Miniprotein binders against a2bj90. Designs and how they scored, part 169

Target 1, 235 residues: a2bj90
Amino acid sequence: MSRSARRKTSALNTVLRVVEVFASIQGEGPFTGTYSVFVRLAGCNLRCPFCDTRYAWSLEAGKPLGVEELVEEIARYEPSLVVITGGEPLLQRHPLNSLVEGLESLGLRVQLETNGILPAPARDEQLWRVYHVVSPKDVPVRVPGAKLHPSWVDYARATGRAWFKFLVANEQHVREVAEYVAKLGIPRSRVYIMPLTPEKLDMKELLELHSRIASLAVKWRLNFSPRLHLLVQLP
Short names: E, the ipSAE of ESMFold2; O, the ipSAE of OpenDDE; V2, 0.75 times the mean of E and O plus 0.25 times the DockQ between their complexes.

## First folded at step 20 (miniprotein)

Design QX17 (at its last look DockQ between E and O 0.94; V2 from the best seeds 0.88)
Fold by OpenDDE base, look of step 20:
Parts: structure tokens; C-alpha cells; sequence
Structure QX17 (fold): chain B 235 residues (1-235), chain A 83 residues (1-83)
């Protein structure tokens, strides 16, 4: 391989398409309440009709940022957690592994948000070491082209570093989640249900919806994920 | 059962939340999002209809179901016009 080919392959692993970087509180899943820097990556392999971040669907919506520059930017916030989200972060898998390596070298904890369509991390990837919240889009909501990759169940069992978060509106959705995770052999302790909230919901309706879904979580012996950022009016 | 009535009333409120969200999405041209929320509203209204015994309330829910289904078909047409 020529020196030019090695430089091109090195350059491809060092640049991410980033939509936004911001500090807030993690509002969802097992790390709810954690002071976090959010890195929203561009590009998605789904077109979920309920998506609140449609502006991140195109890779072109993101700016190219070097991994080193992005690590320095994140570090300035002194975060308790780095949350990598976006459309689908694993579409940028190679430079994302480099980003994780950089962040871990600084002692920063990393959580990935993924739709679980792409394969889970392999043991030789830097992504193997981080936390993952997988949000399947095939149950109970049926997004076309959504299917959980089986390797996420294996990864969760092998590492204990994955959780599964499902959007639900009613008890029927919670039942479908319970049946789905039982069939896949996902432990209930790794399952979160979260209220399916539309945009611009008023606080009274938002609180009632949270209360109803939380009660269902208790009834069905599942974990509850709030939308805490919406409740406390943070980004 | 008082518990069934409270649940049925909640399902109606939630259906109406999604209907309002659908109309907001449709005003933006997001007809895929509008259809999604109206499909959820239909499911919730159908569930509520099973819990209500009052004939007048049932009639109102049936009318709301019909209207919601008509809106879904209108938005499907609009979505196809965008392709």
C-alpha cells in the first residue's frame, strides 16, 4: 500500500460528521440525572416518523470535525458522562472508535445511544468498553426497516454494558415489549420503557403520561425511563 | 368499574394529545409523522370504546374514530403527492 493510501485510510478514521455538541443532564435510561456532554452525530439508517431530530438524518447536516479537536471540546465541559447520539452513531463506526479511545484516555465515561440495527461492538473495538442504550424500533412501534441485530443480546449478556429502551403509549405496548424481551432472552433488569411523548406537550399532560407509564413499569416489573430533560426544561 | 372509567378517560385524553400532535405535524408538511400519531390515536380510541358502556360516550368515540380515519386517508394522499 502506497504512503498516499495509508494517509487516506488514516484520515477517514479521524473525522466525524457532527450536528451539535452541548452540555445538559442525561434525561433518559440508566444514567438519568447525570451531567453529560451530548455529541449528536449526523446520518441515520432509519426515518422514524416520530423522530424529534430529523435535521440529523442527512450526513451533510453535520460538520466535519477532527477526533482530536472534538475530544478537546468535550473535555472543556468536565462532563460526568459523554453521550454519543445522533441519527445513528454506528454509521460512523471507524472514527467513532477513535473518538472513544481519545475520551477513555482522559478517563471520561462514554455512553452510546443506538437503534440496534447495526451489529454490536466486537471485542477488538474501543466501542466494546463503553455503555450502550439500544432503542429498538421494531417493537412496539414498527418502523419500516427496523430490526434489532441479534449481536446486541449477546453483547448485553457478555458485558452487562447494554440496556434496551422502548417507546410505549399504553399497556398493550408494554405487553408487547415484555413478550419481545422474553422471546429474545433479554433480562427484565436491562429493559426500560419510556413514554412516547409528542413535541410541545404541556407540563400537565407530560406529567400524567409519565405517571401512567411509570405505573405500568411497576406493574410489569420493568425499569422506567423518564424524559427528565422535558420535565426540567433542559435541552 | 371506577378504575376502568378512569383508564378509559385517560385513553381518550391521550388519543387527543396524539391527534393534536398529528395536526401540528401536518401543518409542517410532516405527513408521515401525522399518520403515525393518528394511528396511535385510533388504537387508543378503540381501546377506550371497549371500556365505555355509556351509549352516548360510545357514539362520540365512534364519531371521533371515523373522523380520525378520514384524516389518516387525507394525509396518506398528501404524503403520496410529496413523492
Amino acid sequence: as target 1 above (235 residues)
Amino acid sequence: NPDDEDEAQWLLRLARIYQRAAERAARRGDYDKAIFYLDLAVELLEEALQLFSNPEIRKQIEQELQTTKERIEAFKKKLEEQK
Scores: ipSAE 0.860, ipTM 0.944, lowest interface PAE 0.5, mean pLDDT 94
Fold by ESMFold2, look of step 20:
Structure QX17 (fold): chain B 235 residues (1-235), chain A 83 residues (1-83)
Amino acid sequence: as target 1 above (235 residues)
Amino acid sequence: NPDDEDEAQWLLRLARIYQRAAERAARRGDYDKAIFYLDLAVELLEEALQLFSNPEIRKQIEQELQTTKERIEAFKKKLEEQK
């Protein structure tokens, strides 16, 4: 392949469709409270009715950005964590692996958020070495077409770099999550339950829902995830 | 017992939170989101019924359930009109 042809092929392999890049805190899961840069990728393979980020569903919602340019933009924030989210980031798997390579070359820690429908990273992917928060959408909510790929459980056991996060409203939901993770062999230490919070809750309601779900987490010996960014009013 | 009453009252408050969220979503034309929240409210109201023994309270919850199910059907019709 000539130098010019390789450069054209590399440009195609190094472009991501990006909806937004912004600094905030990670409000959910094992890295809650961390100063983060969020990279929201366009495109999703689900249409969850409760989705907070419907504006990222279409691939056309993102603008094309070169991976090298994106790495430089992210680095200027000096983040403690880079959170790659979306839509469903794994729809752009090839250029996403290039982005991860660039970020890791600068020593930046990376976390991916995924609905887990597409397979977990293979050992030869850059994504193998990053952290993943997997949010299955078939329990307790039942989003059509949402089925966790079994490779995520294997990946979590092999690497210790994946956690599973579930939206719940009540104890019946927590029971369903407990049954689901037991059936799949997901250890409790990798499981988070998180309050199913509608938009525009007043603070009293938000706090009470957090308190109730946190109490259930203790009762069922599961990890609790807040939605901290809602409590502190950050994006 | 006291824990069942506290849980039942919380389930009622939570159902109403989701009912309000559904109406907000419907005002934006997001009828799929509205239906999701009302389905959740129905689940919570049905769970609360299992915890109340008082016939008058149970009748009130059953009426709220019926009203909520009627709103679900209305929103389903609206969602189909958007297709």
Scores: ipSAE 0.850, ipTM 0.931, lowest interface PAE 0.7, mean pLDDT 92
ESMFold2 (binder alone), look of step 20: mean pLDDT 85; pTM 0.836

Design QX18 (at its last look DockQ between E and O 0.85; V2 from the best seeds 0.83)
Fold by OpenDDE base, look of step 20:
Structure QX18 (fold): chain B 235 residues (1-235), chain A 83 residues (1-83)
Amino acid sequence: as target 1 above (235 residues)
Amino acid sequence: NPDDEDEAQWLLKLARIYQRAAERAARRGDYDKAIFYLDVAVELLEEALELFSNPEIRKQIEQELQTTKERIEAFKKKLEEQK
């Protein structure tokens, strides 16, 4: 390989398309309540009708940012967790592995948010070492083109570093989740149900919905994910 | 059962939350989002209808279901006009 080809391949692994970087509280999943820096990556392989971050669907919506510069920016917030989210972060898998390496070198904990369509990390990837919250879009809501990649079940079993988060509106949705995870051999202890919340809910309605879904979580012996950021009015 | 009536009333309330969200989405031209929320509202209304025994309440839910389905078809048409 020529020196020019090595420079082009190295440059491709060092730049991310980033929509936004901000500090807040992780509002969802196993790390709820954690002071976190959120890195929203651009580009998504889905078009979920309920997506609150449609502006991140195009890769062009993100600005190119060097991995080193992004690590420095994140470190300035002194986060307890770095949350990599976006459209679908794994569309930028190569520079994302470099980002994870940089963050871990500083002793920062990393959590990835993914739709689980793309393969789970391999053992030789830096992403293998981080935490993952997988949000399948095939159950109970059925987004066209959504299918959980089987390797996520294997990754969860091998590492204990993956959880599965499902959007639900009622008990029927919770039943469908319970059947789905049982069929796939996902332990209930790794499953979170979360309220399917429309935008701009009244606080009373939002709280009642949380209460109803939390009660279903207890009834069905599943973990409950709040939308804590919505309840406390944070980003 | 009092518990079934409470659940049925909640399902109606939740359906109406999604209907309002759908109408907000439609006003923005987000017809895919509007259709999605109305599909959820239909499921909730159908479940509520199974729990209600009162004929007048059932009739109201059936009317709301029909109206919701008509709105879905209207928004599907609008979504196709955007392509």
Scores: ipSAE 0.855, ipTM 0.942, lowest interface PAE 0.5, mean pLDDT 94
Fold by ESMFold2, look of step 20:
Structure QX18 (fold): chain B 235 residues (1-235), chain A 83 residues (1-83)
Amino acid sequence: as target 1 above (235 residues)
Amino acid sequence: NPDDEDEAQWLLKLARIYQRAAERAARRGDYDKAIFYLDVAVELLEEALELFSNPEIRKQIEQELQTTKERIEAFKKKLEEQK
């Protein structure tokens, strides 16, 4: 590889298209309640009708930001967790690995949120060593093109660093999730069900839905994920 | 069965929450979201129907199902017009 070609590759690996960076509480999944900095990357390979972050769908929604500058910005928040989300962060895989390298060099704990369409990290990627919450969109919700890449199950078994989170509204949805994860060999200890919340629920409705889905999680022996940020009104 | 009655009433309540959310989304022109919410409402009504034995209640749910499915088709036409 010539020096010129290596320089072009390095420049591409040093810039991310970023929609927003902000501090909040991780409200979902295994790290619920953790003081976090969220890094929302631009671009998505899905157009989920229920998506809360449609403003991140286009790659053009992100501003180009140097990885080194981004690491410095994140570090100033002194986070307990860095959550990389989007859109679909793996669309920017190469510079994302550079970001992870920088964050880990400072001892910062990193979690990625992904729809799981693109393959799980390879052993030689920085992403191999971080935590992943994988949210498949083909069960029980059925988003066209949302096939979970099978490497995520292998990755979860090999590393113990991936969990699978599913939006559900009722027991039929939970049954579909249970069948899906059994078919794929995903152990129930790695599975979260989370309330599928329509827009603008009042607090009583939101709590009732949480209560019903949590009861289903107990019944089906699955983990429950709240949407804690909605309950406490944080971003 | 008291537990079946409580669950069935919750499913009806939740279906109506989704129906209202769908109408709000449709008023903004978000017909893909509206259709998604109504699809969830149909699933909830179908599940509730399985829990009720009372013919009057079952007939009411079946009518609500039909109305909701017709609304889905109307929103599908609107979504196609946006393309």
Scores: ipSAE 0.801, ipTM 0.914, lowest interface PAE 0.8, mean pLDDT 92
ESMFold2 (binder alone), look of step 20: mean pLDDT 85; pTM 0.835

Design QX2 (at its last look DockQ between E and O 0.95; V2 from the best seeds 0.88)
Fold by OpenDDE base, look of step 20:
Structure QX2 (fold): chain B 235 residues (1-235), chain A 83 residues (1-83)
Amino acid sequence: as target 1 above (235 residues)
Amino acid sequence: NPDDEDEAQWLLKLARIYQRAAERAARRGDYDKAIFYLELAVELLQEALELFSNPEIRKQIEQELQTTKERIEAFKKKLEEQK
């Protein structure tokens, strides 16, 4: 293999398409309340009609950023957690593994947000070591082309580093989630339900919706994910 | 049951939240998002209708269901015109 071919393969593993980097509080899932740096990657394999980050759907919406430069940028915030999100971060799997390696070398904890369509990390990937919040889009909402890859259930069982977060509006949605996770053999302790909030809700309406879904979480013995950032008016 | 009435009132309120969200999306040309929220509103209105016993309230919900379905079809047409 020529020196030119090795340089092209090394360059492909060292650049990410990044939409934005910002510091905030993790508002959702098992790490709710954690001071976090968010890295929103560009490109998505879905077109969820309810997506609040449509600007991240195209790879071209992201800027090319070197992994080393991105690690340095993240480190300056002194985060308690690095949250990698986007459209679908696993579309950039190779440079994402390099990013995780860089962040872990600094002792930073990493959480990935994924739609779970692409295969879970393999044991030889740096991504195997991080935390994952999987947000299936096939239940109770049915996004075309969404299907949870079975390897996420196996990964969750093997590592204990995955949780599953579902958007819900009513008790029927919660029932469908309960049936779905039971069928897949996902432990209820790894399941979060989160209110399906439209954009620009009134704070009173937002609080009432949170209250209703939280009560359903207790009734159905599931974990509740707030939209804490919306409640406290953070990014 | 008082609990069923409270739930029915909440479902009706939530349906209307999604209807408003749909109309906001439609004004931006996001007809896929508008359709999604209106379909969700239809589900909630149907559930509320099953819980209400008052004939006047039921009639109002049935009318709101019909109007919502008509808006879905209008937005589906608009979505196809964008392709």
Scores: ipSAE 0.867, ipTM 0.947, lowest interface PAE 0.5, mean pLDDT 94
Fold by ESMFold2, look of step 21:
Structure QX2 (fold): chain B 235 residues (1-235), chain A 83 residues (1-83)
Amino acid sequence: as target 1 above (235 residues)
Amino acid sequence: NPDDEDEAQWLLKLARIYQRAAERAARRGDYDKAIFYLELAVELLQEALELFSNPEIRKQIEQELQTTKERIEAFKKKLEEQK
């Protein structure tokens, strides 16, 4: 490619379609409780019926933002963690790797949230060194089109930087998760179960559901993920 | 067994939580979400039914199951109409 064409391609490769950027607490998974900046990327390859962020499904929901500009915006929050979420962030993989490079150059720690349909990072990607919380959507809930890419298990074992998080409502769901992760060779230490929480529960119901799922996590020797942001009423 | 009684009552309570969530979703036109929560409620009611022996309680759960399944079918029609 000519130098001019390469520069134009680089400008296109440095743009992300972003729905929102905001500060909050990471309420789920291994980094629960961490002061975080959330970057919600547009576009999703699933249409989960329980999704609480349907407004991010369409790529058109995002505004184009330059990666360099986005890094500067994120840095102004002084986050302890940058959470890249969406939709499905890996639909914008190439510019996402550029964002990760910029964030890493500032010493910022990054966590990606993904449904795991697209492959895990390759060794030569900036995403290789990022933490990942993978939420497969084919068990115990069965979202059409969801299939965990097998590379995520290999990536988790090779790097120790991936965890697997599952929404559950009852013990039968937990049993299904346990069978699924055993079949795939995912060690229990990398597995989180999280309460399947509808919108607008009162606090008593929310606490009781948390208690029941946490007890199941202990019984089945799995990690428990709260929905801490719901308990403390943060976005 | 007190653990079985507590579990059975919790399953009923959780089913009703999801039923209410389904109705909220349906009022917003989110019939796919509504169906999802009602199908969860059906699973929970069926599980609870296996734990109760009292005939009056079992009859109530069976009626609730039937009503919930009918509601699912109604919402499925609404979802198809949105397509």
Scores: ipSAE 0.854, ipTM 0.936, lowest interface PAE 0.7, mean pLDDT 92
ESMFold2, look of step 20: ipSAE 0.849; ipTM 0.935
ESMFold2 (binder alone), look of step 20: mean pLDDT 85; pTM 0.831
ESMFold2 (binder alone), look of step 21: mean pLDDT 86; pTM 0.836
OpenDDE base, look of step 21: ipSAE 0.866; ipTM 0.946
ESMFold2, look of step 23: ipSAE 0.843; ipTM 0.931
ESMFold2 (binder alone), look of step 23: mean pLDDT 85; pTM 0.832
OpenDDE base, look of step 23: ipSAE 0.867; ipTM 0.947

Design QX3 (at its last look DockQ between E and O 0.95; V2 from the best seeds 0.87)
Fold by OpenDDE base, look of step 20:
Structure QX3 (fold): chain B 235 residues (1-235), chain A 83 residues (1-83)
Amino acid sequence: as target 1 above (235 residues)
Amino acid sequence: NPDDEDDAQWLLKLARIYQRAAERAARKGDYDKAIFYLDLAVELLEEALELFSNPEIRKQIEQELQTTKERIEAFKKKLEEQK
């Protein structure tokens, strides 16, 4: 391979398409309440009808940012956690591994949010070292083309650094989640249920929905994920 | 059971939350989102109908269920007109 081909391949691994970078509180999953910088990557392999971040579906919605520049931008916020989200972050897997390497070199903790369709990290990837919250879109809601890749179950068992977060509306959805995770051999301690909230809910309705789903979480011995950012009116 | 009645009332309330979300989506031309939330509303209304014993309440839920299904078909038609 010519020196020019190696430079082009290195340059492709150093640029991310980024929609937004902002500081807030992690509102969901095992890190709820953590002061976090959110990096929303562009592009998604799904078209979930309930998606609240549809503006991130196209790769063209993101700006090209260098990994080094992005690491410096993130570091200025002094975050307790870096949350990499988007459409689907793993569509930018190569430069994302470089980003993780840069962030970890600064001692920053990293959490990935993924839909779990693409394969889990391999042992030789920098992504292997970070935390993952996998949000399957095949149960209980059935998004076309959504299927959890089996490697996420193996990754969760091997590392203890993965959790699975499911959107639910009622007890039947919670039952379907319980059956699904039992069949896959996912420990209940790694499972979160989260209320399926439409946009622009009234605060009273939002609180009641949280209460109902939290009670179901206790009944079914599952973890509860709030939508804390919605409850406290943060991004 | 008093608990079943409270649960049934909540299911009706939640169905109506999703129906309102669907109508907001439809006003924006987002018929995929509208259909999704109405499908959820149908599931919740059907579950509520199983829990209510009062004939008048059951009749109201059945009417709301039928109307919701008709709205789904209307939005499916609109979605096909956008392709």
Scores: ipSAE 0.861, ipTM 0.944, lowest interface PAE 0.5, mean pLDDT 94
Fold by ESMFold2, look of step 20:
Structure QX3 (fold): chain B 235 residues (1-235), chain A 83 residues (1-83)
Amino acid sequence: as target 1 above (235 residues)
Amino acid sequence: NPDDEDDAQWLLKLARIYQRAAERAARKGDYDKAIFYLDLAVELLEEALELFSNPEIRKQIEQELQTTKERIEAFKKKLEEQK
């Protein structure tokens, strides 16, 4: 193979299908409150009825963007955290590893959001070294086909870089989450419960739902995740 | 039991939050989202019903349950008509 042909093959492995890039605050999970750049990748292996980002379901919704160009765009924001989200970002696993490599070479901290259906990173992947918030969609919300891959529990134990986040509406949901994580061997210190909040909730209702779910988190000795971006009206 | 009454009234309030969310979703044609929120509302209403002892309140909840289940069936028909 010529040098030109080898470079052409490498360039194909460095393209991501990207729906949007924007700056905001990470509103959920262990990095809540962090100034972040969000990179929303196209494509999803689920069709959750509650999804607020349906525009990212199709791979064709994303525009092809070179990884090097994307790294430069992200860096201009001077983020404290880069959040890779989507759809399901692991559908674009190979070029995603290239993006992570570029971001890490600039000293940028990276967090991935995933539904956990595809396997956790292998030790030889750049993704091995980033932080992951895994949101299983079969408990207590019951999305068909949303089975968590068991490697995520092993990955979390081996690295300490994964947390598990669940949408809940009431105590029965919290009980279901507690049973689920106990069965899988996920320690409660890695578990977040988060209010199942519909769109366009008035502020008093939003605050009351947060208060009720936070009280349940304390009762069940689980971590509480707000939806801070909703409380402060950011994207 | 006053704590059961507080919990039951919150469950009713939350059910109505999800019912409103379902109607907003339906107005946009998102009937799968609407059904999801109404299913949650049914769960919450059934739970609240077991906590209230007042017969008039229980009757109101039972009627709300019936209308919510009818709405679910209507939205299921709409969803099938979409695809």
Scores: ipSAE 0.833, ipTM 0.925, lowest interface PAE 0.7, mean pLDDT 92
ESMFold2 (binder alone), look of step 20: mean pLDDT 85; pTM 0.825

Design QX4 (at its last look DockQ between E and O 0.94; V2 from the best seeds 0.88)
Fold by ESMFold2, look of step 20:
Structure QX4 (fold): chain B 235 residues (1-235), chain A 83 residues (1-83)
Amino acid sequence: as target 1 above (235 residues)
Amino acid sequence: NPDDEDEAQWLLKLARIYQRAAERAARRGDYDKAIFYLELAIELLQEALELFSNPEIRKQIEQELQTVKERIEAYKKKLEEQK
């Protein structure tokens, strides 16, 4: 079997457990506003009380999809960005690396969302070249067992392809984030604070919360992440 | 200090936003989420209390704090019943 045919057959044999695939706008972090296809992988190693995607916690929530077929499905959307999210996508690390290889072979730009508990990519992984938004869950709200793996800081410094995003409600939370990132050596330029928004806020409340957290970002010289999809009422 | 008054009023408003979110979560049976939002509300009410000097306002906030703490204990019992 030729190298090209062998590679295609190998990618087809690799399976991911996928909860949903859909097009929308990336509403958070450094790629806010980008037309994106979201791939939500099943399984999570946390049970955060504030989680808005509890339906993705169990691996059993996902349908098995072949990587090659998934790449073709994603490509049909003609995305500007492919966002891989979940639960926790790194629980399916091996087939995830195969998916990334397929997407990159088509020139598609990829961003991963992770809680950062599992280690950052090694240099020989396809995930090494991908953008990452890391959302530690041990500050300011302390989820038990949610310790950021230290390799993510090293990865961010080595590659410039990781950012750290934190949910905050008030200035005390922002202070805690600032202390946390300083202790870990994470530069301010890689840090985003984002409003902790419950469901079903009216638009006035949603805008006011955004305004308050954005003002804190300026005061503390941190980046601000909106939840743009909520402001424009997209999934 | 008008900036302290504005901040204190915002903290009260945000605490009440989280209290409403907790009630919605509890109606769905998500008592862990409900407790999480009520604990945030306590933090915000305590911060607001530090900024107000008016004794009537402070008494109102302390009564609200007590009510929220009682709701947390009730939801903790409901969470245990789900076991």
Scores: ipSAE 0.852, ipTM 0.936, lowest interface PAE 0.7, mean pLDDT 92
Fold by OpenDDE base, look of step 20:
Structure QX4 (fold): chain B 235 residues (1-235), chain A 83 residues (1-83)
Amino acid sequence: as target 1 above (235 residues)
Amino acid sequence: NPDDEDEAQWLLKLARIYQRAAERAARRGDYDKAIFYLELAIELLQEALELFSNPEIRKQIEQELQTVKERIEAYKKKLEEQK
């Protein structure tokens, strides 16, 4: 392989398409309340009708940013957690592994948010070491083309570093989640239900919806994920 | 059961929240999002209808269901016109 071919392959693994970088509180899942830097990557393999980040669906919506530059930018915030989200972060898997390596070298903890359609990390990937919150889009809501890749169940069992977060509106949705995770052999301790919140709810309606879904979480012995950032009016 | 009535009232309220969200989405041209929230509203209205025994309330829910179904069909046509 020529020196030019090695430089082109190295350059392809060092640039991410990034929509935004910002500091906030993690509002969702097992790390709720954690001071976090969010890295929203561009591009998604789904078109969820309920998506609040439609501007991130196209790769072209992101700016090209070098991994080294992005690591330096993230480090300046002194985060307790780095949350990699977007459309679907795993569409940029190669440079994402390089990003994780850079962040871990600084002792930063990393959490990935994914829709779980693409394969889970392999043991030889840097992504194997990080935390993952998988948000399936096939249950209880049925997004066309959404199917949880089986390797996420295996990854969760092998590492204990994955959780599954489901959007729910009522008890029937919670039942469907309970049946789905039982069928897949996902432990209930790794399952979060989260209220399906439309945009621009008033605070009273938002709080009541949270209360209703939290009560269902207790009844069904599942973990509850708030939308804490919406409740405290953070990004 | 008073618990069933409280739940039924909540389901109606939530269905109306999603209907308002659908209307906001439709005004932006997000007809896919509008349809999604209206389909969710139908599920909730149907569940509420099963819990209500009052004939007048049931009639109101049935009318609301019909209105939501008609809106879905209107938004499906609009979504097709965008393709």
Scores: ipSAE 0.866, ipTM 0.946, lowest interface PAE 0.5, mean pLDDT 94
ESMFold2 (binder alone), look of step 20: mean pLDDT 86; pTM 0.837

